# VH-VL binders against RING finger and SPRY domain-containing protein 1 (RSPRY1): the designs that were tried, part 19

Target 1, 184 residues: RING finger and SPRY domain-containing protein 1 (RSPRY1), of Homo sapiens (Human) (q96dx4r300to483)
Amino acid sequence: LFLKEGRQLTYEKVNLSSIRAMLNSNDVSEYLKISPHGLEARCDASSFESVRCTFCVDAGVWYYEVTVVTSGVMQIGWATRDSKFLNHEGYGIGDDEYSCAYDGCRQLIWYNARSKPHIHPCWKEGDTVGFLLDLNEKQMIFFLNGNQLPPEKQVFSSTVSGFFAAASFMSYQQCEFNFGAKPF
Short names: E, the ipSAE of ESMFold2; O, the ipSAE of OpenDDE; V2, 0.75 times the mean of E and O plus 0.25 times the DockQ between their complexes.

## First folded at step 8 (VH-VL; framework fv_gevokizumab)

Design M3 (from K4 with heavy chain D54Y Y109S; at its last look DockQ between E and O 0.53; V2 from the best seeds 0.00; counts 0 for: pae E 12.9 > 2)
Fold by ESMFold2, look of step 8:
Structure M3 (fold): chain C 184 residues (1-184), chain A 120 residues (1-120), chain B 107 residues (1-107)
Amino acid sequence: as target 1 above (184 residues)
Amino acid sequence: QVQLQESGPGLVKPSQTLSLTCSFSGFSLSTEGVGVGWIRQPSGKGLEWLAHIYWDDDKSYNPSLKSRLTISKDTSKNQVSLKITSVTAADTAVYFCARSDYWGEYFDSWGQGTLVTVSS
Amino acid sequence: DIQMTQSTSSLSASVGDRVTITCRASQSIYSYLSWYQQKPGKAVKLLIYYASSLQSGVPSRFSGSGSGTDYTLTISSLQQEDFATYFCQQGYDTPWTFGQGTKLEIK
C-alpha cells in the first residue's frame, strides 16, 4: 500500500455502504457505456464522452485509482458539478475551469482546455493511475504505478470544493475505477 | 502581443520601503488564468524569484524574504505591485516582472527590468 | 529549497561550435525545468520549457534534454547572436529557483 504524504500518519477508509461509489449513469454524456458493476466505462462513439462518479467530496484528503484497460486517449481526474461536457465539440474533463485531468496517452495535464507535458511514460494496458485530492492544502496529485507528479493547484482558482471523480474517453477507450473496494 | 514594463524609484534609502509596479498589456489577470511574478538580479549575480500572484489573487512568496514582501494586483489597471520593506544595500538589483505559464511553472514573457539602487 | 547548479560560470566558444550547458538539481524535478537567455539591457527570453520543449520563435539550433536531476541545453551550431548568459530554472516546487548562470563568450 502506497500512502500519500498528506496521509503519512494514518489511513482511514470511509464507510462506503451509505455512499455507493461508482460511475454515475445519470451524470454521463450521451454515448458512454458504463459496466453493470458501475466501475468501468467505454466509449463506443466518435465523440469525446464523459462521466462523473456518484459522490461529491467537500473536505479532507481523498484518493482513487484507475486501471488502464486500453492505452489510448483518456482524460481522468476531478471535476465539479459546474464542469460541462461538450461531447460533440471534444470538450471533457480538464477542458474548462472547473476540472483538471491526467492524460497518460499524450502525457499531458489538462486544465481550462490548456495542457502541459508531464514526465510519466505513456500509460500501458494494466497500469494503475492514482488520483489524490487534498482539499486542506488545495492540491491535486496524479500517480502512475505509485510514482507521483508535482501537485496541481490551478483549478482551485475557480472552485475550492465540491469535486467528483470524473473521466473523458476517446472512441473505444476504456478504463476501470477503484474507489477503495480493492486495496490500493 | 504580450508586453510587461517595470517601474520603480531608481534610488531608495536604506530602511525605506521599495515599491515596484508591473504594467502589462496583451493579457488580463481576470480572464486568462495566468500569473505574474517578480524576479530580481543583483549586479553580476544570478536570478532570485521573489513573489508570484495568480489571477484569482492566490499568492506565493520566497520564504527567505516573505516577512518583507507584499504582492498585489489591480486588474482594472493591468498592474501588479511589489513592496519590499526595510531595504538594505543587499536589495540593490535589477527587478523584473514576468508572466507565468497557465500552470505557474515557468515564465514565458519578461519585462526589460528596472534598476533599483539602495544608497544613502 | 531546490538548489540549481550550473557548474560552469563562463564558456568561450567560436561561431559554429556545438555548445553544451549543464544544470543539476539538488533533487529530482521531473523535467519541470526551463532555460532562459539573458543579454544586457534586454528582456530575459524563454528558450526551453519542460526540459525539452522549444518555445515558439526560438531557433531550432537550441535543444534541451535530461531527466531526474541532470539537464542540458545544447546549441548545435553557435551563431553570433547566441553570445549571452543562460540560466536554468526549476518549476517543480516553490520557491522557484534558478541556476547561477553560464556566460557564453566569443572564443
Scores: ipSAE 0.006, ipTM 0.513, lowest interface PAE 12.9, mean pLDDT 83
Fold by OpenDDE, look of step 8:
Structure M3 (fold): chain C 184 residues (1-184), chain A 120 residues (1-120), chain B 107 residues (1-107)
Amino acid sequence: as target 1 above (184 residues)
Amino acid sequence: QVQLQESGPGLVKPSQTLSLTCSFSGFSLSTEGVGVGWIRQPSGKGLEWLAHIYWDDDKSYNPSLKSRLTISKDTSKNQVSLKITSVTAADTAVYFCARSDYWGEYFDSWGQGTLVTVSS
Amino acid sequence: DIQMTQSTSSLSASVGDRVTITCRASQSIYSYLSWYQQKPGKAVKLLIYYASSLQSGVPSRFSGSGSGTDYTLTISSLQQEDFATYFCQQGYDTPWTFGQGTKLEIK
């Protein structure tokens, strides 16, 4: 990974050995299809569908990765229980103050329904997106194929704990999640 | 229309505390994402960021000056204040306040600055 | 701290000229670079943010480019009102730091 100079590799300190996170089929939008193993999501509807994982991060540093299966519009990142996903209204991860999302298709970071550009190229099929949550430093860091973006801190003005890995999908988009089942 | 205006004592003696006030209009620090920062510029030199305050009262300081800096806000008055303790001649500069963007990554609006001279 | 270097402290040009001002960071700042214009007695003006995004109200003759550590502000056709001091600022990491400035003077 390409890390910010002067910073330690924080995600190397992340112990994911005990984490058995998967996509929560009980906390998912109506038309989002979750794979049997709970690690892949596909939107088969025209609505903006969302899902959260089963593991809640209340402290420490956590990391997960997503493999881009389709390169369309998705908003992937972190959300709390307070996040409300209104798929019929097009609200997803990053569209409220309790979530923040990376969008590799439109090259945007989303928070509180606002977006800003990031310098990563558009994601492609097969790309790996990394998601680091550091609750000690109160920051989120996004990676594309190991390339790091500046940390995002704005979400922590609204909440400081209780985050879930989360994703929102536009029509016919699909991605695979790695919560530690495979080496990063 | 966004406007910021700095005010200060003009002259301060060494070892004293410098108090600056930024009065602004056209925006509110009660708005999420809004931030106001202080930047100074010694004569003939570059700009130096000093401190920043956010709508949620979170504060950031330049580490080199942190021990001497205190930034605060009065949302009801649309004011941000900066105090610098134990001033020396090195603190002589034009002091600016500026509004940052929603993301706090750049300053989209600046005051005209106020000159502060530290002299005995 | 990230050091921002504008190697050219002063530049002379004429109206109509294409002018380029450079800014280098001591480390990659991932395009979190802003350009400002400073005139005596006037408020500092934001010109470019995120390395290449033109601030609203700024003339299109201003443009920014660059990535990693090296960035450039370009004025395609210098106007009389463009004679000023220009400085860059990184917004990648605190403390936010500025270049020393480049004074653009009339030839």
Scores: ipSAE 0.024, ipTM 0.644, lowest interface PAE 5.1, mean pLDDT 91
ESMFold2 (binder alone), look of step 8: mean pLDDT 92; pTM 0.939

Design M4 (from K4 with heavy chain S60Y Y109S, light chain T94Y; at its last look DockQ between E and O 0.18; V2 from the best seeds 0.00; counts 0 for: pae E 10.2 > 2, placed apart)
Fold by ESMFold2, look of step 8:
Structure M4 (fold): chain C 184 residues (1-184), chain A 120 residues (1-120), chain B 107 residues (1-107)
Amino acid sequence: as target 1 above (184 residues)
Amino acid sequence: QVQLQESGPGLVKPSQTLSLTCSFSGFSLSTEGVGVGWIRQPSGKGLEWLAHIDWDDDKYYNPSLKSRLTISKDTSKNQVSLKITSVTAADTAVYFCARSDYWGEYFDSWGQGTLVTVSS
Amino acid sequence: DIQMTQSTSSLSASVGDRVTITCRASQSIYSYLSWYQQKPGKAVKLLIYYASSLQSGVPSRFSGSGSGTDYTLTISSLQQEDFATYFCQQGYDYPWTFGQGTKLEIK
């Protein structure tokens, strides 16, 4: 077990409590269901289905959390508008050079359609997964129940700003996003 | 076939700058998404990581060497270079270059090493 | 810096022996650990990455295990070509650091 002090966010960040941050029903693949409040998604198809949130992060340090509702295959992280989700081919977030994703079921980090193992245990229902984007240091950090992984930097070779929170879901997988409306 | 070859002076005088070149074949930093690092081994001692440069030009240095290090790459020549300024006898070692994995966390192919002696 | 400690600097063994070599990190490194083999006059060779993944072309008698701070390299049935020095290395946080090595000698 490793415990680390959280990174201090900069004043350039957008005040999340004043933004209507939610999953974007207009930026979602065909078979993904989004809850009426915009904070939960589930896949009801055999395809790998994807969504971006409504706000774009261009500067500063940002953090959001996800509660794992089902413990199956999901890829969750950050993507720009340039990220293409080829869902009918099994591709989602982390499967191109414009996105990077954490997979807590298969214990993988995805970038550019390649994966590497990470050392977190498989996620379970009720787990909290954290997603930090630091545009000053150009790094992404993933957390499982407060335990962090080493920073991920490779997506910044292809893009430097304009990130959205994003997720891809295998059939019947579901999670709930917290963009700051609830305390972390 | 992945191959790396270190090239450098056999002998360097104290206070001068040590320049090393790693020439490699069988991969490219621009296309393989890998990195190249430098590791040294003083005679009869263990391995010390010195520096690393990624395919995306991120550079990492061992802080114990106090900004004496400069790593650079020439992707068109398949070369990575390391400079160590203000050398002393403590810099006498066999110097290796090695290719890192896609994530930069381990070294999957190594050169045979080149001996550099710092002596008056 | 994360210190990597190999408590045994040398050990002697015979062909056919089961050999274990240990490596301890000064803090948890979450299986971001690799093992290397060094023979005189030869390039250093990667054996194991991510604590337990066997590198392509490495004989299956080599295996790695461990978690947290404690890691081991095991050679299940020692061969004559396995007499060498073995190093561990952490890839969790800067600077990347190596153990001081364990020399495996013929008895």
Scores: ipSAE 0.007, ipTM 0.547, lowest interface PAE 10.2, mean pLDDT 81
Fold by OpenDDE, look of step 8:
Structure M4 (fold): chain C 184 residues (1-184), chain A 120 residues (1-120), chain B 107 residues (1-107)
Amino acid sequence: as target 1 above (184 residues)
Amino acid sequence: QVQLQESGPGLVKPSQTLSLTCSFSGFSLSTEGVGVGWIRQPSGKGLEWLAHIDWDDDKYYNPSLKSRLTISKDTSKNQVSLKITSVTAADTAVYFCARSDYWGEYFDSWGQGTLVTVSS
Amino acid sequence: DIQMTQSTSSLSASVGDRVTITCRASQSIYSYLSWYQQKPGKAVKLLIYYASSLQSGVPSRFSGSGSGTDYTLTISSLQQEDFATYFCQQGYDYPWTFGQGTKLEIK
């Protein structure tokens, strides 16, 4: 297990009050279903469907959470405008150099179509995944039920700003997003 | 089976350029997620990372030596090359090449190393 | 740069002993720590990666532990072939750096 040590808790620096985001129904793959309130996504297709949120992060420290509704393959994290969704070809968040994603099903971190293992157990229904983006330190941090992984920094070799919360879903997968509407 | 083998001049004069070649088999630098790095070890001392190149031709250098280092790859020949300019006695060491994962977090396969002596 | 320190440069032990080798980083490396075995005339061998993950083909008597700045390599029951020099390496931040090594010798 990784301890939250070596750096000040970034949670204290997270600007949560200004986060007003929802899943962008205008920036979503064809077959991904977005809830009316814009905080839940479900894939009803056989393709790998993706979505970005409405809020672009250009500076500071930002955090959002996802509740795992189904425990199948999803790639959730951060993507820029330059990220391309190629749902028919199976490309999603983390499959290009402008995005990075956490996969709790396969226990992988994805960047530039490459993956590496992480130490978190497979996510389960009801689990909470946390996503921290620190543009000051140029790092992304993933959490599972409050347990922190080592920072990911690779994506910042390609881009340093303009990130959206983003997610890709395999068939019949579903997640609920919290961009600050509920206390973390 | 993954294998790496270093080759070099054995002896180099001060101020000259040291050229090293890593020949490998059992894997390809055309494969996503593959990288090759150079590490050296002076006699009786620890290991020093020098440079790294991955399948996408991204290059990384030790900042302390960056100005003197050039790493390159020839995917068709399964070779990685390293050049070190303006060598001094401090560059005398055994030079290793090693395979790394995409993230470069560890080296899972190493060559046996080649000794390079810098002497007038 | 991140400095890696192996405070013990040399350690004497006997076959069958439990052996522990320590490695300390100058800052947290978040378990991006690998252990290597070096023998004269042989290729360096990866033993442990990500602080505690055993490399394929490595005997189970080898194990790694630690977090933050402090890490340990443990050999539960030393075998004759385990007498060698052991290095730690951080892969958290460039430049990647190694400890100075711990030579495990026969008592």
Scores: ipSAE 0.344, ipTM 0.758, lowest interface PAE 1.4, mean pLDDT 92
ESMFold2 (binder alone), look of step 8: mean pLDDT 91; pTM 0.936

Design M5 (from K4 with heavy chain T31E E32Y Y109S; at its last look DockQ between E and O 0.19; V2 from the best seeds 0.00; counts 0 for: pae E 10.9 > 2)
Fold by ESMFold2, look of step 8:
Structure M5 (fold): chain C 184 residues (1-184), chain A 120 residues (1-120), chain B 107 residues (1-107)
Amino acid sequence: as target 1 above (184 residues)
Amino acid sequence: QVQLQESGPGLVKPSQTLSLTCSFSGFSLSEYGVGVGWIRQPSGKGLEWLAHIDWDDDKSYNPSLKSRLTISKDTSKNQVSLKITSVTAADTAVYFCARSDYWGEYFDSWGQGTLVTVSS
Amino acid sequence: DIQMTQSTSSLSASVGDRVTITCRASQSIYSYLSWYQQKPGKAVKLLIYYASSLQSGVPSRFSGSGSGTDYTLTISSLQQEDFATYFCQQGYDTPWTFGQGTKLEIK
């Protein structure tokens, strides 16, 4: 069972039409460009630019996808409100204890500014990257074109809920988010 | 070359604490990207993972034994220690230490093992 | 816990034979599987990691394959020194677990 971006409680039916899942133009570092529809971002600066989405998840199992538009360095995953965007210091999503990120260019998983190699090949333009957050089992799972990596659990030693989809972009990198408006 | 050597008491009485030391050379736990694990094998039986510690002092334990296990390292001595409290005859085994890859997912260099017998 | 099952506890084979040893996980482990060789009186030796990657110094007659839940170690032409017990181990999720072993006996 997966819940897509757009909160759906087991005991309550949330009207998803009233929750606009998109990148948050008010929760973004200085130099990141966000598309008018709120689902695509691009960095045009030399600094490492970051954003969180509009929807906070506190319970259940959630999934979103990203389409790789450029194949360069991006760190994409999950972050709480406590994660800091330190764009002039080169710190983004995965570079503190409140975030965990997948990097498909360098084949790394980032947590607390430490990286771990993963077995996925380098991502390429057009690839679909999946991001699962399981708050019941306290794990994050990353997918490349449906191919799953082992669960990541380290971020849950620092926090247990209150996550947003989040991403950080090297110069001229961009991707497109799918929070469930398109079929997975 | 990478070498690991286990040392322990050989014989331990029931209810006592078993202390094991892994001394190694050819790598250091002060260096990024490696870890050391403990695995045991009762006579004629399979291998059982016990605990792991990495360069960043992140520790993991087999849940079946977690309340009885303590792993620690002394990076200045190139040693990793394992303590097992309240031992019983079921803890009689050959105990191995082994170097792990960066993630602790496999063990690329093993010691020869040390036999520990629990008997009164 | 992820259970690793080696359905065959003992195999007999002759020098020169092609030998396969199987290992099954209780859930998908996404090729996070290693194979080890154990001989009496010797240290355990890593043969294969990540299901199919050959450890340095291991003869090319050893190979690994498989995906999902089903994995295989193959020895393409068995040699006298290959008489040993072989274990699989999953490295996907803690606790790291091993198969019970397959003892290869050379006729």
Scores: ipSAE 0.006, ipTM 0.542, lowest interface PAE 10.9, mean pLDDT 83
Fold by OpenDDE, look of step 8:
Structure M5 (fold): chain C 184 residues (1-184), chain A 120 residues (1-120), chain B 107 residues (1-107)
Amino acid sequence: as target 1 above (184 residues)
Amino acid sequence: QVQLQESGPGLVKPSQTLSLTCSFSGFSLSEYGVGVGWIRQPSGKGLEWLAHIDWDDDKSYNPSLKSRLTISKDTSKNQVSLKITSVTAADTAVYFCARSDYWGEYFDSWGQGTLVTVSS
Amino acid sequence: DIQMTQSTSSLSASVGDRVTITCRASQSIYSYLSWYQQKPGKAVKLLIYYASSLQSGVPSRFSGSGSGTDYTLTISSLQQEDFATYFCQQGYDTPWTFGQGTKLEIK
């Protein structure tokens, strides 16, 4: 893990007041179940199911968190409207050039169907994963229980705006999302 | 065991093209996540990154030299080549090839380097 | 380009000493920092990557720390084989750039 001390924190730049997002039940794979309040997703199929949130980020700095309910394979991060969810073919967030995802189960970062390892330990049930999108600096930062990873920049070679919080789930995986409803 | 070895002409005249070859073993450029970069070091000076190529044939160049650089790979021969056109005395250096683990962010294995002198 | 500065070009130390080498980036490189060891006639050796991750096979007396723009390589107890030149390298933004190097010499 990288030392948090001495690193410039970007939280103060995050526009939290404007975040009114929930999981989009109209932009979701067939077998992904969304809770009534739109903040929890569960995959009830063997396919790789995906969902985007309702809020599109076109500028500024944005942050959301996910609580890991089950610790299986999920790819969570950011995706544009151009990202394609091909659940039957196993394509999810991070599997195209318009998305980037954090995978705490396999300890990978995904972009354009490429993966690289990150130094975070495997996520566990109850863990909190943070997702920072800085369109000013053109970077994404992932957090596990407050511990930062180096920024990811590669997705910005393909797109620089229009991002949604997004997640892909393997079978029987579940996460809870916080888009600002609760303090971070 | 990962090994890399640079080969070059040793001496090149100004305005000519410098051709370098990196031969490696212990890994393949067909392996996911693998890349090879070129770095040079003038005598008594620091290191300068030149170019990089990865398993997916994605190429990157130092912008200051991009117009003169061409990197390529021959996966079947476990070789990476670098060409530098229109060389001058400023191109005199020890040239290294090195393996990168992921995204070319760092180099975990290096060759011993080959000296190239540009002189008339 | 991101400039990497090693303010100390040469350092004299004795076997057993604790040695610290510093590296500063012209901008934040967010821990995308590697340390290398160079000896004459030998291949450059990776010591530390991602600021603090110890490369496999490297002795535990080597460690890296830092964040933002400032980074440090530490040798807890200098050994005879550690006399060499050390370079930092940022892998945050292309072109990748290196520090000028710090030559560690025998006192």
Scores: ipSAE 0.036, ipTM 0.662, lowest interface PAE 4.6, mean pLDDT 90
ESMFold2 (binder alone), look of step 8: mean pLDDT 92; pTM 0.940

Design M6 (from K4 with heavy chain G104S Y106W Y109S; at its last look DockQ between E and O 0.32; V2 from the best seeds 0.00; counts 0 for: pae E 12.6 > 2)
Fold by ESMFold2, look of step 8:
Structure M6 (fold): chain C 184 residues (1-184), chain A 120 residues (1-120), chain B 107 residues (1-107)
Amino acid sequence: as target 1 above (184 residues)
Amino acid sequence: QVQLQESGPGLVKPSQTLSLTCSFSGFSLSTEGVGVGWIRQPSGKGLEWLAHIDWDDDKSYNPSLKSRLTISKDTSKNQVSLKITSVTAADTAVYFCARSDYWSEWFDSWGQGTLVTVSS
Amino acid sequence: DIQMTQSTSSLSASVGDRVTITCRASQSIYSYLSWYQQKPGKAVKLLIYYASSLQSGVPSRFSGSGSGTDYTLTISSLQQEDFATYFCQQGYDTPWTFGQGTKLEIK
């Protein structure tokens, strides 16, 4: 994982050649479409569809970004293996005690099926959303176009490690993940 | 309509155990995310958080007082109790109980407080 | 422990004045800050959460601002009923800690 270039002159480097980070077609709810390169997902179903990525993070500080392709309801963040896909009941990432998610359409942060507002404006097509997981400080941080929200700590009362990047999509919603192959 | 009410002995002698009860209505500790905390205020002084218990029976204590504190709940009676052992004059204060909501980052409803005096 | 400092222990002001009360944390608390009002013989009242969000039922003359370590509570036009002591509280990390209070005295 590495921090976006700017006024920060220090960062942690990870050997990305050994990590094929992508959406996991074997860890996905029934009706979600995943692109051939594994970095883009789209829901064409009436249910709320979910996916986790292929890489489990269990130590350190990690960061990924998502480009908003459609500006509708998506819940994007982090989930452990214990987070369940209850897509036919309208439940997704952030709707259990093992996951926490950012919703840029409704301006909400989700944990354990509860929400609170955040101060970011509604996301738009082309926006970049950042997702930081700090396993040393046990906090999650969300960014919209580089602007940081306050850290979220609630999920760490139920679990302390073993997180995957994860997302849930309402009908016709789509985004593209960047796990570090493109500059942040 | 959320209401909390503290009850306690009013006067307690040094070295004894102080027992406090928070009785509440308008919410239940069976509700996911909800908790109750205890805060005290010595006369003319600031607020000091003491302990917290949530719906899932997870308990937190102020580290400076942890060895003397015990918090418990009775969900069916809508009550939370706090015990403070080996009290001294430094424990003389108004004691409040307060509800925390799901995120537990603030106390959104407080009782009126009950004065406890530690004196011979 | 995160120390919360309210540098002013008391303020005097007149009805109609704009009043600002400050609170400083010993480390960044990322807007996990609440403001409370305490009047003698009454339950403590939550005014502001998340640094700037107004609690339901609180008059709009109250507002909060700040980030990082520095936060403020503002009363835009002071009323007689605003005579009270005001406390900040951080909700970032346990133990949850409070500022020592600022007593607002209406002249």
Scores: ipSAE 0.006, ipTM 0.522, lowest interface PAE 12.6, mean pLDDT 81
Fold by OpenDDE, look of step 8:
Structure M6 (fold): chain C 184 residues (1-184), chain A 120 residues (1-120), chain B 107 residues (1-107)
Amino acid sequence: as target 1 above (184 residues)
Amino acid sequence: QVQLQESGPGLVKPSQTLSLTCSFSGFSLSTEGVGVGWIRQPSGKGLEWLAHIDWDDDKSYNPSLKSRLTISKDTSKNQVSLKITSVTAADTAVYFCARSDYWSEWFDSWGQGTLVTVSS
Amino acid sequence: DIQMTQSTSSLSASVGDRVTITCRASQSIYSYLSWYQQKPGKAVKLLIYYASSLQSGVPSRFSGSGSGTDYTLTISSLQQEDFATYFCQQGYDTPWTFGQGTKLEIK
């Protein structure tokens, strides 16, 4: 629906290779399993489990990718420290005003427990989802296999810094994170 | 079929409060993602967005007019109301209500508008 | 506020012509751009949303393009019923703002 060629983004490329970010085993839901290298998460419970990464973004432009291992319901994006994940109540990333999430299963964007549809097809196993956070422009951009969506700005009405890569997983869902360990 | 219809007093005196009502059918403001906005157009001029309200009762106002605007909804009646206080001749315009899609990114359905003239 | 500028306030064309109407934003609006058609005594009609997405029910002769600050509405082959005023609108940032309009008149 969008002119792909006309939506070229000229972001300052940030080299994330020197930044060690991984899923934070100390900031994770009870039943979410994190791999030893901290780059893969799997939900082994019936509850909606969440995790934040170890790196806090306070300024600049940041990007990470997720490889979809299972194509079920996940909400992946950005969350601040103020985001509260109530796993037992089904609250995850995008369900408060301090987070925003991409859902490739239900084809939704989540913010403050509100959702809107996006034009991306449902994600499939093996797909790559990109997450760009531009704190200069106060926008988030989501990608599916390199195809970008219009920027999301609503979260910045509540907060403008202190974001973590974050994800929430429905039962038995799994994904792999790339915070710069591999070339994007 | 989505339909919207504006209603207003037609004539208002300066300094008075203008009350407008948007009655709609074919959709509900209880539906997630749905909103209703007010836009006005002075004769021979462009369109000016005034206010917006969505299914979650989130309200937005044009900052230039915020102090004078109040938008509200009655979901059960399929109505959205707009009040403009302390009107002047500058408020003379055709007033439209329109349905917005998905977080107010565009207006997919419009009413035909109602003319409001502010005159002593 | 983001200013939307339609540099052409009036345009004359004939049936069958290819018509282009431009709209410029004072800053990037990242394709949050819609096009509307207004006729006297009729409800405003949405034509294009997200810069290039054709609204359901709108004839395929209408198309939208552009990115960043510059956008274009194109009517590939003008029909008699297309003589109207066309507005662009940005939905990137509040307050939502409209272009001044381009009146398409019969030559």
Scores: ipSAE 0.305, ipTM 0.735, lowest interface PAE 2.0, mean pLDDT 91
ESMFold2 (binder alone), look of step 8: mean pLDDT 92; pTM 0.940

